# Ledger of designs, part 20: VHH binders against Bark storage protein B (BSP)

Target 1, 288 residues: Bark storage protein B (BSP), of Populus deltoides (Eastern poplar) (Eastern cottonwood) (q09117)
Amino acid sequence: AHLRLGLVFTSDNNERALQDSGLYSPDSEDSSVDIAGRRFHSGTLNGSSIVYVKTGSHSVNMATTLQILLARFSIHGVIYFGNAGSLDKKTMVPGDVSVPQAVAFTGVCNWKKFRSEKGKLVFGDFNYPENGENLLGTVEYEKIKMFSPSEAPKEVFWLPITKSWYNAATEALKDMKLRKCYSDECLPGEPKVVFGSKSSTSDFYVRNKAYGDFLNDNFDAKTADTTSASVALTSLSNEKLFVVFQGVSNVAGETSSNSRVSYLASYNAFLAATKFINSIPTPRLACE
Below, E stands for the ipSAE of ESMFold2; O stands for the ipSAE of OpenDDE; V2 stands for 0.75 times the mean of E and O plus 0.25 times the DockQ between their complexes.

## First folded at step 4 (VHH)

Design p01 (from b11 with H107F; framework vhh_7d4b_2; at its last look DockQ between E and O 0.01; V2 from the best seeds 0.00; counts 0 for: pae O 14.2 > 2, placed apart)
Fold by ESMFold2, look of step 7:
Structure p01 (fold): chain B 288 residues (1-288), chain A 122 residues (1-122)
Amino acid sequence: as target 1 above (288 residues)
Amino acid sequence: QVQLVESGGGVVQPGRSLRLSCAASGFTFSTYAMGWYRQAPGKQRELVASISGSGGETNYADSVKGRFTISRDNSKNTMYLQMNSLKPEDTAVYYCAKDYLEYSWSFGMDVWGQGTQVTVSS
């Protein structure tokens, strides 16, 4: 009977970060409910009233779970945290947290016939070794239609984070201290929060340096993940406020980070999400 | 303190033309995409046309392609919608809107005008 904040994430590592923090308190012993195989938890996160859920990996699992959350619970707005890869080592390194201003699906493509003049991404330009024959040809990126109650469907590419929440995050998280070490593994430098980025979402992981460079050069994308645009699309379609926090776990094209650095990325994204949640006013209709 | 003010609506007969204006203030007009939306009574609000900050990229709803032209004059902080060959189906309140994202072709609008009525009747 009152509006709560929705906290969504995809993985066991994300959930473990929440659990290890000790900041979550369930409303009661029976404050969780299972719907479509996902467990929705009602409680408080460091004093703020939330419902959280682990959605499962990738955009379809996120969109399905988020739509259930918005349909079955009274949610004021959606906070996402999760891991992402950096597409620009000069801007972001593992352990940093990205707070993007916009996200887009970059896996919605028209794969053109070989030698098509219509494609924008030419796979031959990213061959290794260079100048080899590439029969895959080119892809053309496409906009998607976004449906909502207040507007006719429209074609979109960039899905904007809620401006008021983005601005609140920039203020709440400035000078924020993030976790540097887990167990006996420490980041080489002090992790930081980076604002104002654009982010790429696709159902495939971007660990290929050439494709990561293409995304950075042509879209000014600084991070890549598999979920953020689905959070944005679902939230916008339901006319809900939302914000995205990405913990950088790797850099496209570089050797993989170990599991401890990946966990630090999750934990730092969780810390940023929690700090933001605690900085915004409680929903107007809360009884207690 | 962003303000958008629409003008130029009215009552016209089918086949005639109208030109809508949207005067903008309180932000750097030339760096934001803008759009025209419309809403008929009892219907959902619909995107009619949008234009990039520079004016170099435009998009139109299928229902108005070839009849409506969106434009902007960044020196006057004003966006326009030229509406030719008007049909009764074009009857609606028309709103101008400002895109959320600077230097983008996103269509996530965050500020709306008050609207101007366009009525197309015999």
Scores: ipSAE 0.000, ipTM 0.320, lowest interface PAE 13.7, mean pLDDT 87
Fold by ESMFold2-Fast, scan of step 4:
Structure p01 (fold): chain B 288 residues (1-288), chain A 122 residues (1-122)
Amino acid sequence: as target 1 above (288 residues)
Amino acid sequence: QVQLVESGGGVVQPGRSLRLSCAASGFTFSTYAMGWYRQAPGKQRELVASISGSGGETNYADSVKGRFTISRDNSKNTMYLQMNSLKPEDTAVYYCAKDYLEYSWSFGMDVWGQGTQVTVSS
């Protein structure tokens, strides 16, 4: 009945990080509710009252689950932690945590006629440039229409993280130590929290180096995932505070992620989210 | 400087009780998991009990379960181990320890106290 923080994530690795931490305590009664095949857990995370839910990957699963959370529970604000791919090795590498300042959908496009010296592509004829020209035609990125209770609908491309919560995160996490090793496998460098980046969300994985470089060069996007912009759009549409923590599990265009590195990325994103949660004034259940 | 200082050890007869205290300084006490470890002569150091930063979760070694209680007072930056029904096999140096990561539990200890001797003998 009282305001809680909503903690959302997509995967089993994210949930395992939460469980392995030993920081979550379910409420003494009615600790979980199943809605539309999704399980919502009410409890405390290191003393802070939360509801957490595993949403599944891609934009629709996140948006649907988060809207259920916000409609059925009294949520003060939304904390997302999850995994992302790095688009810039100079900025961040696997194990690092990205705290973006803004996120955008980069999968909503007008795909237009190819206009190049190489001529017209036939239907179903796709060229994948590893380096250089985009041979698949011209892609024009679209703004998303955002609805909210107190404003007329507007078109937005960059979805800003809540300024007060972004600033609180930068202060709380500035010197944070992150986990480097899982069993006998360790990251090659010291993982770190990276602030102020922009993030790309699409319903496809960015595993092509040329496309990843394009997103970095043209949008200044440093990470790519399938969910962060859905968190942003749904939260902003409901006029809720929100913040995003992305554990870097791979680099676009490099070998597919190692399961231990993916777990470390999930764990480090969870640690950052938890430290943030403990740093802000958190609504508590009121006594009668 | 991060420091842990144990107190409360001593010599006691079987069946009696002791309460160990660990005073912490130099870090945000409430956000780190803590544990009590012990080392008997000729044996490796073993975990006795651990507690989450908030105190909401505790874990005990099977050999002490039901006899020992770990607790913490975050307002005093102090962790406790209440040891009841002491046995000769509980004789060891007891160490308090801090997890190396904030908001983590059971992922390695980076700071250790100097230890306090507990001797259970008739």
Scores: ipSAE 0.273, ipTM 0.650, lowest interface PAE 4.3, mean pLDDT 86
Fold by OpenDDE, look of step 7:
Structure p01 (fold): chain B 288 residues (1-288), chain A 122 residues (1-122)
Amino acid sequence: as target 1 above (288 residues)
Amino acid sequence: QVQLVESGGGVVQPGRSLRLSCAASGFTFSTYAMGWYRQAPGKQRELVASISGSGGETNYADSVKGRFTISRDNSKNTMYLQMNSLKPEDTAVYYCAKDYLEYSWSFGMDVWGQGTQVTVSS
């Protein structure tokens, strides 16, 4: 028996990428199971044993689904692939794949009283014209309490990607060629894999340039999504290895990419995930 | 098609042993938890023992703890129930069942065998 990897993603487009690749083979006709409205699929991805599940968007869907996956299946590690927005178009553009080294919940905040001390997201800084007062006050970002079986709970802001897996991914995906074209539509430049970034996760998806810039400038976040930090927190709480692959679909504050570009980003993230999965030696379980 | 076939049942005297087998087909055997159930005449079906897909986790009804052992050979797609120190109260039809998932966590069984009769009588 081989340990399986968990493959999680959020959207129909992500699932479509998996399906369209032709790389997934179910174990059998009955290799899927429905739990809490989610369908878990057991099979192989290009020869590697996996269980994959589409979780739906946002952190709660991801967390609850992933926890079920980890509780009910023998999972060695968790691989996430999905779409994200770029917070820095100089670093990442649509079609690129980001492999972040850390993710954070940037939606965990205290909304402070009016005229509280400045230091975090100050709404007044975004007034137009400049130097006006904003009665909304300020938002202070908070750390989250992280639980784990082996140690006492701790307060954390950044959730690190599993170091060993991040390094392995960096090696495995070195000079990886991504797809530039889909359905006769091509990206203006050669897409690339970007390592070492940090990512912002919030149920508030970043479509605003000013806020995107804020996240980039203050937290050094280069991408934003709604689920990556949930993957991290859940995996860490279960002491599971995990890695995140983000296909960049859009840039904060810019017009949304067309559906083809978005799909291409998803597909590229999937390819990156697949390549990584295939690079990981799968431990064999001793016959008990 | 998913299929479970029990064997090994029979008539034995109290204190004797039996070994039941369940041959599975039509699914990735190691992926799913399995279980043995029994139903005595006039009684409800009850869980006897369960085992995770990998075999690393087992559960037993209190009434059979220490006497029964559930195991599986994933290379042979077969689950076993070693029944020692059998009692008249163990008389029942024993059913092999497939769980929905890797670990038996109360989500139920989706496939059942035809059952095998175990009779313990002096």
Scores: ipSAE 0.000, ipTM 0.228, lowest interface PAE 14.2, mean pLDDT 88
ESMFold2 (binder alone), look of step 7: mean pLDDT 87; pTM 0.884

Design p08 (from b11 with S52Y E57D H107L; framework vhh_7d4b_2)
Fold by ESMFold2-Fast, scan of step 4:
Structure p08 (fold): chain B 288 residues (1-288), chain A 122 residues (1-122)
Amino acid sequence: as target 1 above (288 residues)
Amino acid sequence: QVQLVESGGGVVQPGRSLRLSCAASGFTFSTYAMGWYRQAPGKQRELVASIYGSGGDTNYADSVKGRFTISRDNSKNTMYLQMNSLKPEDTAVYYCAKDYLEYSWSLGMDVWGQGTQVTVSS
């Protein structure tokens, strides 16, 4: 017997990149099934057996859809590709692909009551002093509880990408060519793959420069999205291998993205995911 | 040089208390999750208690909950384990450990102290 790879993404642009590639071929029988209003597609991606699904954005849609995928299909591991915002334009810009080593929920927090002491808003419980007025009180980032079949439940903040798959991705993608132009719209520089970053997930878009700078300065987070930590938590909870590819579509606090740049980001993330998938064969059980 | 040094172990009678200390150096102590682990002779190492952040979010093994208290003083780069109502079953070498990722409570420990012996005997 053989296992399939699960390929998950959130948006129509991500699906369009997959379809436009011409690399996906549906199975001749039972090529799709609808479960809880979601369509799961069984086929091959450049020869590799996959199940793919469009999950919708934000943490609950991703977690719910991915859990259905893992419970209803024989999945060896999970590959996510999607879009993210850059939190550090010195590290990565639109069109680039981020391959993070760890992701965290930064939208799960305890918003404590207002303090009368002078000071600026200080996020979390990370030993940072107040400066200026803090009329909004203190925001404390919370760890999430992770359940798994093999261990007692534990509290975690950073969710590590599977080390073997992260290492395989760094090797497979080190000299990868990415798409620079879509029609007459071209990126100003050569897009590149950036490895080893940390990523922030919340159920809101980080479009505010001050908050983006806070995440970069205090968590060393280089990208922000609405789904990657849900991929990580759900995969780890099911003890499944996983890896994340993020196409950078904007810089937090800037109006630099347009529909073509967003599509290029989606396409480049898809290319990175596909090259990774082609570098690892799906394990098969030996026949006796 | 990243280093963790435990102290405070010893031999005590059942029902007594001990306080273990872990002095950290060579890294930004305040931004890493820290834990206490123990290993009894012939058994695997197990997590006793962990702590994350300067405000001290904590987690305890069921066997020590209500008896042991973990704390930290980030100004002194030191973590503590207050062990009350000690039982013979608490006899083990106790290890201080640091999480491998900054701002992480993954409990993937990459740095360990040398250990301090705690013996609870009548």
Scores: ipSAE 0.000, ipTM 0.110, lowest interface PAE 18.4, mean pLDDT 84

Design p09 (from b11 with T31D H107F G108E; framework vhh_7d4b_2)
Fold by ESMFold2-Fast, scan of step 4:
Structure p09 (fold): chain B 288 residues (1-288), chain A 122 residues (1-122)
Amino acid sequence: as target 1 above (288 residues)
Amino acid sequence: QVQLVESGGGVVQPGRSLRLSCAASGFTFSDYAMGWYRQAPGKQRELVASISGSGGETNYADSVKGRFTISRDNSKNTMYLQMNSLKPEDTAVYYCAKDYLEYSWSFEMDVWGQGTQVTVSS
């Protein structure tokens, strides 16, 4: 017998990319299982044995779905693909795929009175009220506590992607060609895979340029999403290998409502994930 | 450039103690989790102890729990491993390691130094 790889994503667009590829083959008509309103599909992706599931957005949906996947199926490791916003146009633009080395929760914080300055990482002024005193105050970012079976609980800000899988992804995806056009919409430049970034996760969308600039300037975060740190925390807590592929669908603070570019980003992230999956040796149970 | 320099190894009899030191330079010491790996001849390298950047949290392999104590002095950029009740199976080269990310605590850490030999023999 063989262990499977877990393939997770959040949205209908991500699932559509998988389906449109024609690379997925279900094991049988009875190869899907519904658990807690989520459908888990067992099959092969271009010959590699997987279980895939659409998790829904935001930290709790991702964590809940991943824990069900890891508890109910024999999973060797977790591959996530999805969409993210760029926080730095010099590093990456829509259509590109980010392979981060670390992710962090940037939505876990102490919210303090305006001009209350104590020596943590502090995010500054807000604009409400617009003219008067800034009554929203300052934000101090918090570390989170990470639990795992073999180690004492750790307080950590950056959640590292599995080093061996991050390195395998950099090797497998070098010189990779990504999709430039979908229907009549084409990217202005050649999309590329970008390695070595850090990524920000929060349960709110980063659409404000000033906040996006703050994350880039103070955390060296190059992308923002609503799920990647939940993938990291849940995988690390279960001591499972994992890797993250983010298709860049927008730039934080820019007004772009292009659904075709968003789909193209999803598709490119899917292509990167698939190439990585096909580069990993098929896991085998001991003595088989 | 990152430098980690191990010291304090030696030859001791079973039941004795040794204190290892790791002097660090080239990075902001208090921002990084650190640890001690060991490798005996013919065996794979294993992480025996690790400590958070602040020093507030520690982790130990089951084989050394209750006998070894990891600590750090952030004012001196130095990490220590106090090894008590040494056994022949503790014989190995001991390596100082630093996490590759600040404000993180990885399962895989980077070994930078040449190591220090600990031999427990009767």
Scores: ipSAE 0.000, ipTM 0.279, lowest interface PAE 14.0, mean pLDDT 84

Design p11 (from b11 with Y103F S106E H107L; framework vhh_7d4b_2)
Fold by ESMFold2-Fast, scan of step 4:
Structure p11 (fold): chain B 288 residues (1-288), chain A 122 residues (1-122)
Amino acid sequence: as target 1 above (288 residues)
Amino acid sequence: QVQLVESGGGVVQPGRSLRLSCAASGFTFSTYAMGWYRQAPGKQRELVASISGSGGETNYADSVKGRFTISRDNSKNTMYLQMNSLKPEDTAVYYCAKDYLEFSWELGMDVWGQGTQVTVSS
């Protein structure tokens, strides 16, 4: 039997990058399947057999869609591409592609009181009362429980990308040229692939510089998104190979962003994912 | 380049002691958890002992609790396994391993040494 690679992403911009590339060919006019309101497309990407699906943003949409993909299709491994915000301008800027080595949920926490019910928020400030200390309490980050078929449940914070696929990606992408311009807008510098970073996932967008700085300073996280740790947990729970490609669309806390830069980030992440996919042939069952 | 080099193995009689050493290079030693694994002939590889980056926390397999002690010297980039009251069942190749993630207490496979043979003859 024919095993396929699963290609997952969250947004219309990500799907548009796939479509605009001209590299995807459906197996037939009716090679899509609708399951639980989601459309799964079977075809080839520059000659490699894939199933792709647009999941929607945030952890639940990603986990639910990916579990359907893995349960209903013969998938060898999972390739995610999408957008992320940079948490460190010295490491990466809009247009770059991050290939993280590990991802973690930073939205799973205990919100605790501090100072006898009069807690202070460890980071940030608040507008009520407008001139005063934030009294909302202390945030304590939690490990999550990971389940899998072959071992007892364990508590983990960092979710490692499959080492063999991470290494294959570093080899496949080491000299990769990324897209700098879309229509009349160009990035100020040459975009690059950045390897070995750590990434933060939460169900809220990190648009606050103070919180972005906190994640960089305390977790050594270089990117933030709403889905990568969900890809990791679901893949690891199913004991499936996976890898993550993040196009940097903004810098956390900076207000300047536009749709063309966001599209370039999506397109560059797609290019990286495609080059990786074409370096990994889809396995076949033994012919004996 | 990350490298782990084991030493200190040998052939000993039951009830005696050996001390294994693992010399590490190519990474920030003090921020990674480390461990000792062993593989006996015809058996799966198993974790024997592990130690946090700071050395403040240790963990042992039930089969070696009370007999083996893991330690590290972060100033010398070296990890040790003191093996007391050795039994024939401790015969195996012993491997030094480094955690996949910096500042983690989880032991995943990242870098393994070439191994050192320990033989306990009856």
Scores: ipSAE 0.000, ipTM 0.157, lowest interface PAE 18.5, mean pLDDT 83

Design p13 (from b11 with Y103W W105Y H107E; framework vhh_7d4b_2)
Fold by ESMFold2-Fast, scan of step 4:
Structure p13 (fold): chain B 288 residues (1-288), chain A 122 residues (1-122)
Amino acid sequence: as target 1 above (288 residues)
Amino acid sequence: QVQLVESGGGVVQPGRSLRLSCAASGFTFSTYAMGWYRQAPGKQRELVASISGSGGETNYADSVKGRFTISRDNSKNTMYLQMNSLKPEDTAVYYCAKDYLEWSYSEGMDVWGQGTQVTVSS
């Protein structure tokens, strides 16, 4: 028997990259099905059998859509591609692709009263990796409870990418050329794939430089998005292989120059995901 | 190392057919989009047809749509152009080309064959 790979992404730019690539061919029969308002597409991506779906952004849309995918289709593993903001210009800039080693929810916290409720919100009180102070209250980052079929529920903060697939991605993408230009507009440098970083997921966009710097300095997070930890939690809960490709579309605290950079980020993440998918041997069910 | 070799050109009368072949070597053929371009005397080189790495997507110039068919056989590392209902204005040197970016189906080509002459005349 042959399994399919699940390809998930959140946005219209991600879908446009897939469509513009010309690499997707729908199956001749039963090429799509609608479930809970989401359209699942069955076909091949440059010859590899996949099911893809546009999930919408933020943690709940991703988790709900991915759970439907895993429950309703025979999926060997999950490949996510999408956009993220860079938290460290020395590590990666717009156009680059991040392949993180671990992701965490940094938007799940307990906000406690501390010394003062006056003044503007200033981020400073925190409990990970060490305690700090601020006058508007203490922020305590929380672990998330993870359920799975094979073990008792446990509380986790860092959600690791599947080690074998992370390693396979590192090998498959080591010499990869990424897209630098969209028509007449080009990135200032050569885009590259960056491996081994950690990523921050929250249901708010990290646009504030001070908070972005805090995540980089204290969590060693190099990218921020609204979905990657939901991909990780849902995949791990279902005991499915997964890997994440993040196209860098902006730097936290800085203004993006135009939508073409966001498209290039989406396209480069798609290229990385596609090269990885085509490097994976045809999935087969083990015989009893 | 990367090479593209065209064959199948020749002289034919209007209304006849011709099949061009492009043999590729030195790269992973199935992961690159390919195309056929042509250049007539005194004109710029133009796209005739293109095909994705898997063969699932194709694109044709308006001037050849419905007459020409592009295809590929990834097991043989070969791309084809079936040219039907040939017209004098199809006279040109035909080049096969490889997309510059792996896992992409873009407008950019970075490797070209030496070309094969197609002449349509009575």
Scores: ipSAE 0.000, ipTM 0.236, lowest interface PAE 12.7, mean pLDDT 84

Design p14 (from b11 with E57S Y103W W105F H107D G108A; framework vhh_7d4b_2)
Fold by ESMFold2-Fast, scan of step 4:
Structure p14 (fold): chain B 288 residues (1-288), chain A 122 residues (1-122)
Amino acid sequence: as target 1 above (288 residues)
Amino acid sequence: QVQLVESGGGVVQPGRSLRLSCAASGFTFSTYAMGWYRQAPGKQRELVASISGSGGSTNYADSVKGRFTISRDNSKNTMYLQMNSLKPEDTAVYYCAKDYLEWSFSDAMDVWGQGTQVTVSS
């Protein structure tokens, strides 16, 4: 039997990129099913068999939706495309696509009494009183526990992208042209695919330059989003292949994102995901 | 290397039909969106119709909606424009073009053909 590829994304902009491409063809009649208020679409993307679903943003929506996908459908592996903010203008700017090698949750923390942690990675002293103690304390980052069928539970911080799929993406997207213009407005430079970066996931948006700089300087994280580490944890917990494509829609610390640039970022991430999907062999059960 | 060759133009009376063809070579036809532009003397070039690489999505200028139909045959590397109920205002040189980007359906197109003349006159 053919295994399908799972294509997941969070937002209406991501879905609009898929729809605008004209590359998706639904299967006959039984092309969608609703599970727990989520609609799963079975069809082909430029000839490759997929199931796609719009998950909603943030870690819980992604994890819940992806677990339903993996439990109810015969999925060979998971392809995520979506938007992210750049943490380093020198590495990535809006319109670019990031293909990270690893992702981590940076929103799972112990909130500590001020100055109670030494020799550990902590961030910030919040609302120092002019007189007296800082009541808000400091934040310490934590590893999370990963469960899987074949291994004992373990504590992890960095969640690696599947090596074979990361390598396949690097090969398939080499020298890829991305969309620079939408209508009569164009990005200032040529957008590009950036490989090998690390990405930060939290359930809040990183819109503070100082925090973005902290993530870049201390974790070597180049992008931030609300979803990618949830894709990684859920896929790894199910021992499924996965890969992540992030369209850069903004720079952390800049207060305005342009809606056209956000759409271009979504579209470029979709283009990267589609080229990757079309480059891998049709997932099949090998019975020979 | 990349070639687009238009054919099917001619002189017709108002209310008649013409079918334009665009034969493509030198690139992977099925992965690029295609379109038809037209330019009348003394006027700017305008997009008439476009079609995604798979053929699943199409766009039309308001002036031709309901009268023109764009289609493609990826097995033959050929795109078509069926023009019905032709009007004098449809008189123009018609050009075929391909999208700048693979796997895209955008308003940015490159590689223009030589064009084919369509004249609608009494």
Scores: ipSAE 0.000, ipTM 0.257, lowest interface PAE 11.1, mean pLDDT 84

Design p15 (from b11 with E57Y Y100R Y103W W105Y H107E; framework vhh_7d4b_2)
Fold by ESMFold2-Fast, scan of step 4:
Structure p15 (fold): chain B 288 residues (1-288), chain A 122 residues (1-122)
Amino acid sequence: as target 1 above (288 residues)
Amino acid sequence: QVQLVESGGGVVQPGRSLRLSCAASGFTFSTYAMGWYRQAPGKQRELVASISGSGGYTNYADSVKGRFTISRDNSKNTMYLQMNSLKPEDTAVYYCAKDRLEWSYSEGMDVWGQGTQVTVSS
């Protein structure tokens, strides 16, 4: 059996970037396998042996799909690329690629009562900037229990990216030129790779500026998505190497970007992932 | 600056072969899809063949399938078009083209080369 790299992503835009590149070659016409509602594709990406899968959004979809990938295929390590929202426009803007050093679940929390009374949040009320008096109560974030076969279980908030692969990505991508234009429309600035940031994962989209500012101010989180912490937790639990590439498609609280910017973000994340894959040593052959 | 230089054109009899070459400079050759276009007198320019940056994917116009083969050597920054079983209707100026966008295979191409004349006649 030949050892492969696992390439995982969530969306049609991510898959379109892979296909549009012309760099993926399937092993054969019959080189896909359907398992538990997920379709796994075996092939090569610019000469490197991979298995890729489109997982859909949300933490559960990613975690379940990745566990199937790691259990059913001989995978050396996991490369994730996808889209994320920026929580700090001074650090990164749409088109940029974030290579985080750590990721955390920020959707696992307890909503506590407000003040000494029971609070003002009522069933059917929503917290919008225009309705400041109907605020959510205090929030207490929970640590995740993480287990690796090679060490005792521990409770962690920040899930670290594999140090060796994070360092390899930093070296491989330090002077990388990213795609600025799609057709005749161009980003206002030169897109760049941003290293060492922390990322927030939740099962809801962070579109509210006040909440995005809260995550940046209190956790130093610079990007938000729905999947990266699931990649981290599942990979660490299986003692597998992994790395995350996030294409910035929007800024939390600003109007949704047009489809061209979202595609550019997906494509730039794909480019970063591919350059990383080309930079790592060929995986060793697995025993039969 | 981007430079594409075509060579290998000439005058040949029907049924013969020619190999066109395109030497590229001024950009990262291996990350761009490349293609060959042709334009006959009084006609619009048409795509003949294209090849992805890795060489893993190729595409051909129906009129040349089975007769022409596109290839590339990324170590030499050169793309080729092997033209077999040439017909009079293949007479045209052949242009080397580079994809508009790095790491793309579907966006379309800009013609950068000066062109090389291929004439199929006795």
Scores: ipSAE 0.000, ipTM 0.155, lowest interface PAE 15.1, mean pLDDT 82

